VHH binders against Protein SAR DEFICIENT 4 (SARD4). Designs and how they scored, part 24

Target 1, 283 residues: Protein SAR DEFICIENT 4 (SARD4), of Arabidopsis thaliana (Mouse-ear cress) (q9fly0)
Amino acid sequence: QNYTVSSPSSLLLMPSWSSSSSLPYMGVKLVTYFPHNSSQNLPGIHGSYTLFSSTTGQTLATMDGTVLTLYRTSSVSGLGSKILARDDSQVLIMVGSGALAPHLIKSHLAAKPSLRRVIIWNRTPQRAQELAETLSKDPQHKEISFDSHDSLDQIIPLGDIISCATNSTVPLVKGEFLKPGTHLDLVGSFSHEMKECDDNAIQRGSVFVDNDTAMIEAGELAGAFERGVIKREDICGNLVELIKGDKEGRKSSTDITVFKSVGSGTVDLLTAQLVHETYLSRC
Key: E = the ipSAE of ESMFold2; O = the ipSAE of OpenDDE; V2 = 0.75 times the mean of E and O plus 0.25 times the DockQ between their complexes.

## First folded at step 21 (VHH; framework vhh_lunsekimig_d3)

Design y1 (from t1 with S50R; at its last look DockQ between E and O 0.10; V2 from the best seeds 0.00; counts 0 for: pae E 12.7 > 2, placed apart)
Fold by OpenDDE, look of step 21:
Structure y1 (fold): chain B 283 residues (1-283), chain A 121 residues (1-121)
Amino acid sequence: as target 1 above (283 residues)
Amino acid sequence: EVQLVESGGGVVQPGGSLRLSCAASGFTFSDYELYWYRQAAGIERELIARIYSGGSTYYVDSVKGRFTISRDNSENTMYLQMNSLRAEDTGLYYCAADYSEGSDWLFYDYWGQGTLVTVSS
């Protein structure tokens, strides 16, 4: 729910809650939009997250909502790749160099220890180059080779895992260039008009989603249904089903797997739980 | 000091035209991806147009053929030419800038203060 506080400033509230004994929490992601902050050289948007007990209603923790979002989003993608990508994956293609890109790269490197090379692409090549250079200096990833490339089509065939974090409305990843065994991770699209891969990629791949909302919100899927490229029943499973073992993930080393993620309030809550309980365990 | 300042909003009749401007200062304008958002009363903000540092553009379907986004890097200004305005175009229009391409709006670097566009008979 969006509220105008004082024009032009606004407040966005995104609540989620659970009464489960395994997740006895409530949470609210709060986003403040204060465009006048630009005059003070400050960000205009701020994310906060407040965690509550669903048993007592007590405030348990407050945390940076922006950082929370970056970590939970990238972690979900990493988990998807952990499950669906080949265990001998060596090359990660990062499509896009936005705020999520470094987190997605880090999550994938954690999820797939076999990765040795990261190639970054961005519509503006300078952005990719800067990110690659920055990450190459990270002492935590000295064993990883970081590169950038100006042609996405040329590097797609090299990718064992391809992670996309853009808001592109033009398909960037072409299915025709995917090699057998590739895992395609789609994170950027959140509207019907946005699509990071073409229909060929969807057709060639076994498609999985983080949650069912992806089938409605993601242009790669919603549009594909409308165009008759794929049916809803052709979706192979969601993340929960994969985790539980209710659905089979990759079936062979030559399969192309596609994982579309759109996020949810539940994942925010779970992430907040992890942060909170981890903190308590260290106190 | 970073500034994004929108201007050009006002009251127009249906079918009318407006030209919005977003004047930027305090950062390397030419390197940034630029966005126009709008927010009608009671609803979430909507991305309506974007222009990349390289000049490529995007439009939401509802404004295609009616709105044109452009940028003048020499003047550090982005524009939105709005033609054939409709009542549903009413709202606060915001410009935004982000150094990174394709980021979620939550992560954008800079926002303007907004300019009000009212389309009414």
Scores: ipSAE 0.025, ipTM 0.476, lowest interface PAE 3.8, mean pLDDT 92
Fold by ESMFold2, look of step 21:
Structure y1 (fold): chain B 283 residues (1-283), chain A 121 residues (1-121)
Amino acid sequence: as target 1 above (283 residues)
Amino acid sequence: EVQLVESGGGVVQPGGSLRLSCAASGFTFSDYELYWYRQAAGIERELIARIYSGGSTYYVDSVKGRFTISRDNSENTMYLQMNSLRAEDTGLYYCAADYSEGSDWLFYDYWGQGTLVTVSS
């Protein structure tokens, strides 16, 4: 549920719970969106997560929701790359330089230790350049080359893994520029109007999702179904099915794989449970 | 709410000039990066020019020296001066705005409706 507080500012409530007895928790993520905060050097999104007992209703924990979301989202993308990207991947293209970008880069680097080069593109090029410079100074990544580039179309053909985390409503990644064997990671769209790639990318790729709500909420997929570019049965599987072995992932080194994530309340709940239980186990 | 309204499109002979305008409302204009895109028949939208919040500019090679992007923060308006027009410049021209924090998760890009430019003999 999204509530306008003072246009364009809003408050979002995202409840989650499980019917499973092995997950005796429920919770709510509270998110505020204040897009004009940039004039004060503050993030535009703030959040908290409150975890409750599903048995008693008692409050168990309150935690920073922005950090939880950043960690959870990037971990899902990293797992997608671990399963679906080629093991010999060398070049990561990061499309977007917002708050998710450094987390996504770290997750992909961890998932594929063969990566040696990261090229960052952002609609505001100075922000991509600043991020590349910041990451270059990190001694944890001394073996990694970081750079930025002004032309997305010129760098897409270089990428073995391409990760997109933008709020774009116009496709940025054009499928005609994807080389065989590329893994495309789509993080940024969660509504019908948002999209980060064109229909060609969807048609050329073997498309996987984090969960089935992506087929309704992601503009790249919902729009492609409406236009007849692909059918719902053409979606190759979700993340759980891949982990269980119920669906096959990458079949050859020349496949193009596409992983679209939109997030879920269940993943938020599981992440909050892990943080809470980690705290308890240390106490 | 945010609005971007393009104007100034039309039909022009090769070698002619047009000046496009993009009037913006509903936000703090100086905080936004601004763009012109072009969509020719049968292809996806292509970036033509960028103007950053600080006023610096970027152009794709095909329009360098012919097109000039500018902004007037006091009028909340962005402009594209197009000179030496060619048949290849025919298309629907869109203005767009990107929030100054760059492309972040959960932020929307804003787009105008487009204005048609036809360069024909």
Scores: ipSAE 0.000, ipTM 0.177, lowest interface PAE 12.7, mean pLDDT 80
ESMFold2 (binder alone), look of step 21: mean pLDDT 80; pTM 0.790

Design y2 (from t1 with S50R D104E; at its last look DockQ between E and O 0.35; V2 from the best seeds 0.00; counts 0 for: pae E 13.7 > 2)
Fold by ESMFold2, look of step 21:
Structure y2 (fold): chain B 283 residues (1-283), chain A 121 residues (1-121)
Amino acid sequence: as target 1 above (283 residues)
Amino acid sequence: EVQLVESGGGVVQPGGSLRLSCAASGFTFSDYELYWYRQAAGIERELIARIYSGGSTYYVDSVKGRFTISRDNSENTMYLQMNSLRAEDTGLYYCAADYSEGSEWLFYDYWGQGTLVTVSS
């Protein structure tokens, strides 16, 4: 729900809840949009998440919505690669160097401890260099090589896991450069006009989604259906089905797997619960 | 420091044309998605067109075929060519920009002040 606060500023309310007794929580993500903040060098978008008990209505936690989104998005991608990527994966390619990139890198490294090399590409190459240099100084990952590269097409064939977090409307990852056994993680596309890979990548891959809304919202998928590149029945499963074992993930070491995420209110709630419970367990 | 400045608004007869400009400063223009919104008296702002950093465009149905959005990254300027103008096109026209690379959020980072377009009956 979107409310005009003072033109052109607005407030967006995104509630979430579950009827399941095993998830006794509800919450709301609050987002403000203040476009005139640019004149003050402030972000135009701010977010907060409030978690409540669905049993009592008590406020349990309030957390930064941007932090929640970064953790939620990266955790979903990490789970995707844990389930779908090869266990002997060595090289991670990170496409994009924005706010999500360090979180995605950490999630993939945690999901596949065999990873030893991260190569970062960004349309503005200096930003990829800066991120690689920053990550190289992190003592938690001293056994990980962090590099940047200015040619995406040259590094794609090196990748065992390729994670994309851009808002590109032009395909960046070309399917012809994917080697057998690659896992492709697509985070950035959440509207019909956005796409991070070409149709060849979608056609070659076994395609999974975080939730079925991705088939409507993600430009790589919606466009591919409209162009007849793949059919909706060719989508191999969603994240819940994979976790519960209702759908099989990777079937061979040579399969290319593609995971497209767009987010959901249920994942927002679960992530907020995990953050809240982890924080309480340390207090 | 950051500014978006609209210009080119004015009074025009039905069926006429106008070209709006949005001059940008204080950010890396080529990295941004750009948008035109309009606000008629008494209603909320509505998206009418957008152009991505890669050059692809989107138009709402009410302007499709009549309006053309474009960008000149060398001049840090976005344009809206408005043809076959109608009375319902009257309103304040705002440009907006959103950082495109790695962004999680759909909400726009920067807005202009608006330029008035009046299509007289």
Scores: ipSAE 0.000, ipTM 0.141, lowest interface PAE 13.7, mean pLDDT 80
Fold by OpenDDE, look of step 21:
Structure y2 (fold): chain B 283 residues (1-283), chain A 121 residues (1-121)
Amino acid sequence: as target 1 above (283 residues)
Amino acid sequence: EVQLVESGGGVVQPGGSLRLSCAASGFTFSDYELYWYRQAAGIERELIARIYSGGSTYYVDSVKGRFTISRDNSENTMYLQMNSLRAEDTGLYYCAADYSEGSEWLFYDYWGQGTLVTVSS
């Protein structure tokens, strides 16, 4: 729900809750939009997350909602790749260099220890280069080679894992350039107009989603259904089914797998749970 | 000091035209991707147009053929030419700037204060 507080400022509320004994929490992501903050050289958007007990209603924790979102989003992608990408994956292609890109790179490096090289692409090559240089200086990634490239089409065939975090409305990843065995991670699209890969990529791949909302919100899928590229029943599974083992992931080393994620309040809640309980265990 | 300042909003009749401006200061304007958002009363904010640092553009379907986004890097200003305005175009129009491609709106670097566009007979 979006509320106008004082024009042009607004408050966005995103609640989620569970009464399960394994997730006995309530949470609310709060997003404040204050565009006048620019005049003070402050961000206009702030995310805050409040965690509550679903048993007692007590406030348990407050945390940075923006940071929470970056971590939970990248972690979901990393988990998808952990499950679906080949265990001998060596090259990660990062498509996009926005705020989420560093987190996606880090999550994938954690999820797939076999990775040795990261190649970053951005519509503005300088942005990719800057990110690559920044990450190359990180002591946590000494064994990883970081590069940037100005041609996405030329590096797509090199990718064992391709992670996309763009708002592109033009397909960036072309299916014709995917090599057998590639895992394609799609994170950026959240509307029907946005499309990070073409229909060929969708057709060639076994498609998985983080949750069913992806089939509605993501342009790559919603449009594909409409265009008759694939059917809803052709979706191979969601993340929960993969985790539970209810659905088979990668079937062979030559399969192309596609993982589309759009996020959810539930994942926010689960992430908040992890943060909270980890903190308690250390205190 | 970073600023994005929208201007040009007002009241127009259906079929009329407006030109919005977003004047930027305090950052390297030419390096940023720029966005126009709008928010009607009671509904969520929506992306309506964007222009990349390289000049390529995007439009949401509802404004295609009617709205034109442009930028003048020498003046640090982005524009939205709105023609054939409709009642459904009524709302607060915001400009935004993001240094890197591919960010969710939640992560955009800068936002303007908004300018009100009212289309009514």
Scores: ipSAE 0.155, ipTM 0.626, lowest interface PAE 2.7, mean pLDDT 92
ESMFold2 (binder alone), look of step 21: mean pLDDT 80; pTM 0.789

Design y3 (from x3 with S98D; at its last look DockQ between E and O 0.09; V2 from the best seeds 0.00; counts 0 for: pae E 10.4 > 2, placed apart)
Fold by OpenDDE, look of step 21:
Structure y3 (fold): chain B 283 residues (1-283), chain A 121 residues (1-121)
Amino acid sequence: as target 1 above (283 residues)
Amino acid sequence: EVQLVESGGGVVQPGGSLRLSCAASGFTFSDYELYWYRQAAGIERELIASIYSGGETYYVKSVKGRFTISRDNSENTMYLQMNSLRAEDTGLYYCAADYSEGSDWLFYDYWGQGTLVTVSS
């Protein structure tokens, strides 16, 4: 729900809750939009998250909602790649260099220890270069080679894992350049208009989603259904089914797998639980 | 002191035109990716156009062919030329700036205060 507090300022509330004994929490992601903050050299957007007990209703914790979103989003992608990408994956292509990009790179490096090279692409090449240089200086990634490239089409065939985090309305990753065995991770699109890969990529791949909402919100999928490229029933599974073993992931080393994620309040809640309980364990 | 200040909004009849401006100050304008968002009453804000530091432009389908985004780095100003306006174009229009290519508006660096565009007969 979006609320106008005082024009032009607004408040966005994103609640989630669970009655499960394994997840006895409620949570609310709060996003404040205060554009006048620019005059004070402050960001206009702020994310916060409040965690409650679903048993007692007590406030348990407050945490940075923006940081929480960065970590939970990248972790979901990393988990998808952990399950679906080949275990001998060596090259990660990062499409986009926004706020999520460094987190996605880190999550994938954690999820796939076989990775040795990261190539970053961005519409503005300088941004990709800067990110690559920054990450190359990170002591935690000394064994990883970081590069940037100005042509996405030229590096797509090199990618064992391709992670996309853009708001592109035109397809960036073209299916014709995907090599057999590639895992395509799609994170950026969250509307019908946004599309990070073309229909060929969707058609060639076994498509998985983090949750069913992706089939509605993601332009790559919703549009593909509408265009008759694939059917809804052709979706191979969601993340929960993959984790539970109810659905088979990669079937062959030559398969192309596609993982589209759009996020959810449930994942926010689970992430908040992890943060909270980890903190308690250290007290 | 960082500022993004939208202007040019107003009331216009269907089929009319408006030109929005976003004047920026307090940061290196030429280095930033720029965006136009709009928000109609009761619905979430939506991205409608983007112009990157390299000059590349992108539009959502609903405005493509009618709206033109541009930037003048020498004047630290971004523009949105809106032609053939429709009732559904009514809303608050916001400019935003992000040093990195955006993957989520939650992470953008700066926002304007917005300018109201009303398309009504």
Scores: ipSAE 0.441, ipTM 0.769, lowest interface PAE 1.3, mean pLDDT 93
Fold by ESMFold2, look of step 21:
Structure y3 (fold): chain B 283 residues (1-283), chain A 121 residues (1-121)
Amino acid sequence: as target 1 above (283 residues)
Amino acid sequence: EVQLVESGGGVVQPGGSLRLSCAASGFTFSDYELYWYRQAAGIERELIASIYSGGETYYVKSVKGRFTISRDNSENTMYLQMNSLRAEDTGLYYCAADYSEGSDWLFYDYWGQGTLVTVSS
């Protein structure tokens, strides 16, 4: 729900809750939009999330909306890899070196402890090199090789897991370069014009989504449906169905799996719960 | 309201030059990585040049040495100087902005409506 505060400034409220007693939380994501902040060297969009007990109504946590979004998005992709990628995966390709990239890398590394090599590509190559250098200095990942590469087409065939977080409107990952058994993680596209892979990748892959909204919002999927590359019935399942066991994930070691995420209020709530419970466990 | 407005397009002879501008408003321009894209008839948009918030620049091979991207943070404006234009450079030129710091607005990149460049004999 969007409320005008003082034109052109606004406040957006995105509440979420679950009817399940096994998820005893509710929350609200608060987003402010203040475009005049450009004159003050401040971001125009700010966010926070407030988590409540759904049994008592007590406030449990308030967290930065940016932090929540980075963890939410990367956690969803990590869970996708945990369920769908091969357990013997060795090489992670990171396509994009923006703010999500280090979080996505960490989530995939956690999801598949067999990973030993990360290769980063970015359309501005120096950004990929800087990220690889930064990650190489992190003592938590001493056993992981971090590198960058200027040619995406040359590294795609090396990847066991390929994660994309870009704003590209040009397909970056070409399906013809995917080797059998690859898991493709698509994060960046949330509009009809944006796409991170071509139709061949979608056609070759068993396609899963975080939620059914992805079929409308993701340019790779919406466009593929319109062009007749796949049908909506060909989507193999969503994240909830995979977790519940209602849908089977990877069926063979040679299948290519594709996971497209666009986010949801339910995922926001689950992420806020995880952050809150992790914080409490450290205290 | 966030707005990116391209200008400076037009008709030019092969070998000529044009200077494109992208005027921005409604966001903290200095924090954004900026891009020029080109779209020829019947094909998808292609990235041609980028400039990071710190001023570093990158070009695709087809425009290296002919095009120069620049930015003026005090005027909230990005530029593309296009020299030695060829018929293959004909198309709609879009500017785009991507927030470098990451957040939910990582999914809120901004695009202009485009300015037409026609290179004809």
Scores: ipSAE 0.000, ipTM 0.303, lowest interface PAE 10.4, mean pLDDT 81
ESMFold2 (binder alone), look of step 21: mean pLDDT 80; pTM 0.798

Design y4 (from t1 with S50R D98S S103D D104E; at its last look DockQ between E and O 0.05; V2 from the best seeds 0.00; counts 0 for: pae E 12.8 > 2, placed apart)
Fold by ESMFold2, look of step 21:
Structure y4 (fold): chain B 283 residues (1-283), chain A 121 residues (1-121)
Amino acid sequence: as target 1 above (283 residues)
Amino acid sequence: EVQLVESGGGVVQPGGSLRLSCAASGFTFSDYELYWYRQAAGIERELIARIYSGGSTYYVDSVKGRFTISRDNSENTMYLQMNSLRAEDTGLYYCAASYSEGDEWLFYDYWGQGTLVTVSS
């Protein structure tokens, strides 16, 4: 729900909740939009998330909305790789070095503790180099090798897990370079014009989604349906179906799995729950 | 279905003017931030102007003072008034729309098909 504060400034309220007893939380993402902030060198969009108990109504936590979104997006990808990637995965390829990249790397490393090598590619190679250097200094990851590479096509065949978080409108990952058994994680494509992989990758892969709106919103999938590369019934399942066991994930060590995420309000709530519960477990 | 349709492109001499239009449908136009991009042959597409939902504007240096972006929310149409046109302004001009929901990472862009502008003697 959007409320005008003073034109052009506004406040958005984006509530979420579940009827399920297994998710005893509800929450709201609060967003302010102040486009004139550019004259003050401030961001025009600010956000937070407030989590409540759905059994008592008590306020449990308030979290930074931008950080929560980075965390929830990367956590969904991490969960996807936990379910779908091979347990013996050793090499992670990170395509993109923007704000999501360090969060995605961390989530995949947590999901597959067998990972030992991370290779980063970015359109601007210096940014990939800088991220690799920064991550190499983190004592939490001292057993992990971080590198950058100039040629994406040359490193794709090395990857056991390939995570993409770019704003690309042309395909970057070519399916012909994917080795058998690769897990491909597609994060950046959340509109019709965006795509991070070609049709060959979609055709070769067993394709899963975070939620069914990905079939409408993701450029790789919507375009593939229109071009006849795959049919909507060829989508192997969504994240909820995988968690419940209603759909089978990876069937063999040679399957290529593809996970496409676009985000949802239910994922926002689940992520806020996870952050809150993780905080409590440290007390 | 979301649709953005550009019009108003054509051939013009250096120093001339053109007005581009972008007609929108399929979304709440007044809530969206709007953009013009251009693409010259052999180079990557570049942003040239933005207009935010509240009406504030941004221009890249190469067009500042010569181009004016505007919007008419009652007609669901964005405009680009291009004055003092130069040969280097030749290219395909695209309109785009985006709605930011408190997280810059999660914006969605809608794109038009492009309209050709040729500035030649």
Scores: ipSAE 0.000, ipTM 0.126, lowest interface PAE 12.8, mean pLDDT 80
Fold by OpenDDE, look of step 21:
Structure y4 (fold): chain B 283 residues (1-283), chain A 121 residues (1-121)
Amino acid sequence: as target 1 above (283 residues)
Amino acid sequence: EVQLVESGGGVVQPGGSLRLSCAASGFTFSDYELYWYRQAAGIERELIARIYSGGSTYYVDSVKGRFTISRDNSENTMYLQMNSLRAEDTGLYYCAASYSEGDEWLFYDYWGQGTLVTVSS
């Protein structure tokens, strides 16, 4: 549910719940969106998460919803890449250098140990460079080379995995530059207006989603259906089906795979469960 | 109210020149990075130039040496000087603005409505 507080500012409420004994929780993600905060050099997005018992209704925990989202989002992407990207993947292209980018890079490096090079692109080159420099100094990534580049088109052909974390309304990743065997991870779009890759990328790839909501919310897919680029039935599977083995992932080393994620309340809840129960185990 | 208003578009012959303007109001112009995009018929919108708050510039290869992006913070206006225009430069040109401090925003804060540039003999 979205509530306009003062245009263009809004409050978003994202509830989820489970009565399962394995997930006996309720949760609500609260997000405030205040885009004009940028004029005051303040963050415009704030997230909080409240976890409840689905058995008693008691408040169990409150946690930073922004941080929760960063971790769960990047983990889902990493898992998608773990399943769909080639095991001999060496180069990761990071499209975008915002708050999610470091988490996505880390999750992918964990998911694909074969990765050795990360190239970061951002519409603001300086930001990409700064991120690359920051990560290059991380002792946890000694074996990884970090670079930045000004031209996305020039580095796309180098990518074994391309992860996009932007809210771009113009396609950034062009399908014509994808090499065979590439895995394209799309994270940024969550509306019909947002589009991180072009129709060619969608058409060339075997498309997977984290959940079915992606087919409705993501501009790359919803628009593609509308434009007749692909059909809904052409979607190869969702993350759960992939994990369960109900759907086949990558079929060939030359396949292009596309993974679009939009997140879900369920994943938020599961992540919150993990955080809460981990905390309890340590106390 | 935030506004970006493009102007300066029109019909020009190949080899000709145009100067586009983007007038901004309603936000702290000097703190934003500014962008020119264009969209040709049947082609997806593409980035062609950007100018940072510090004044540094970027150009896509196809316009390098021909186009010049600039900004006047005192007038809250961004410009695109287009020289040696080609038929392939035809399209709707958009200006966009994005606050980049900390790179927290992954989307453009503001878009204009566009101005049409037609290069034809």
Scores: ipSAE 0.007, ipTM 0.333, lowest interface PAE 9.3, mean pLDDT 90
ESMFold2 (binder alone), look of step 21: mean pLDDT 80; pTM 0.788

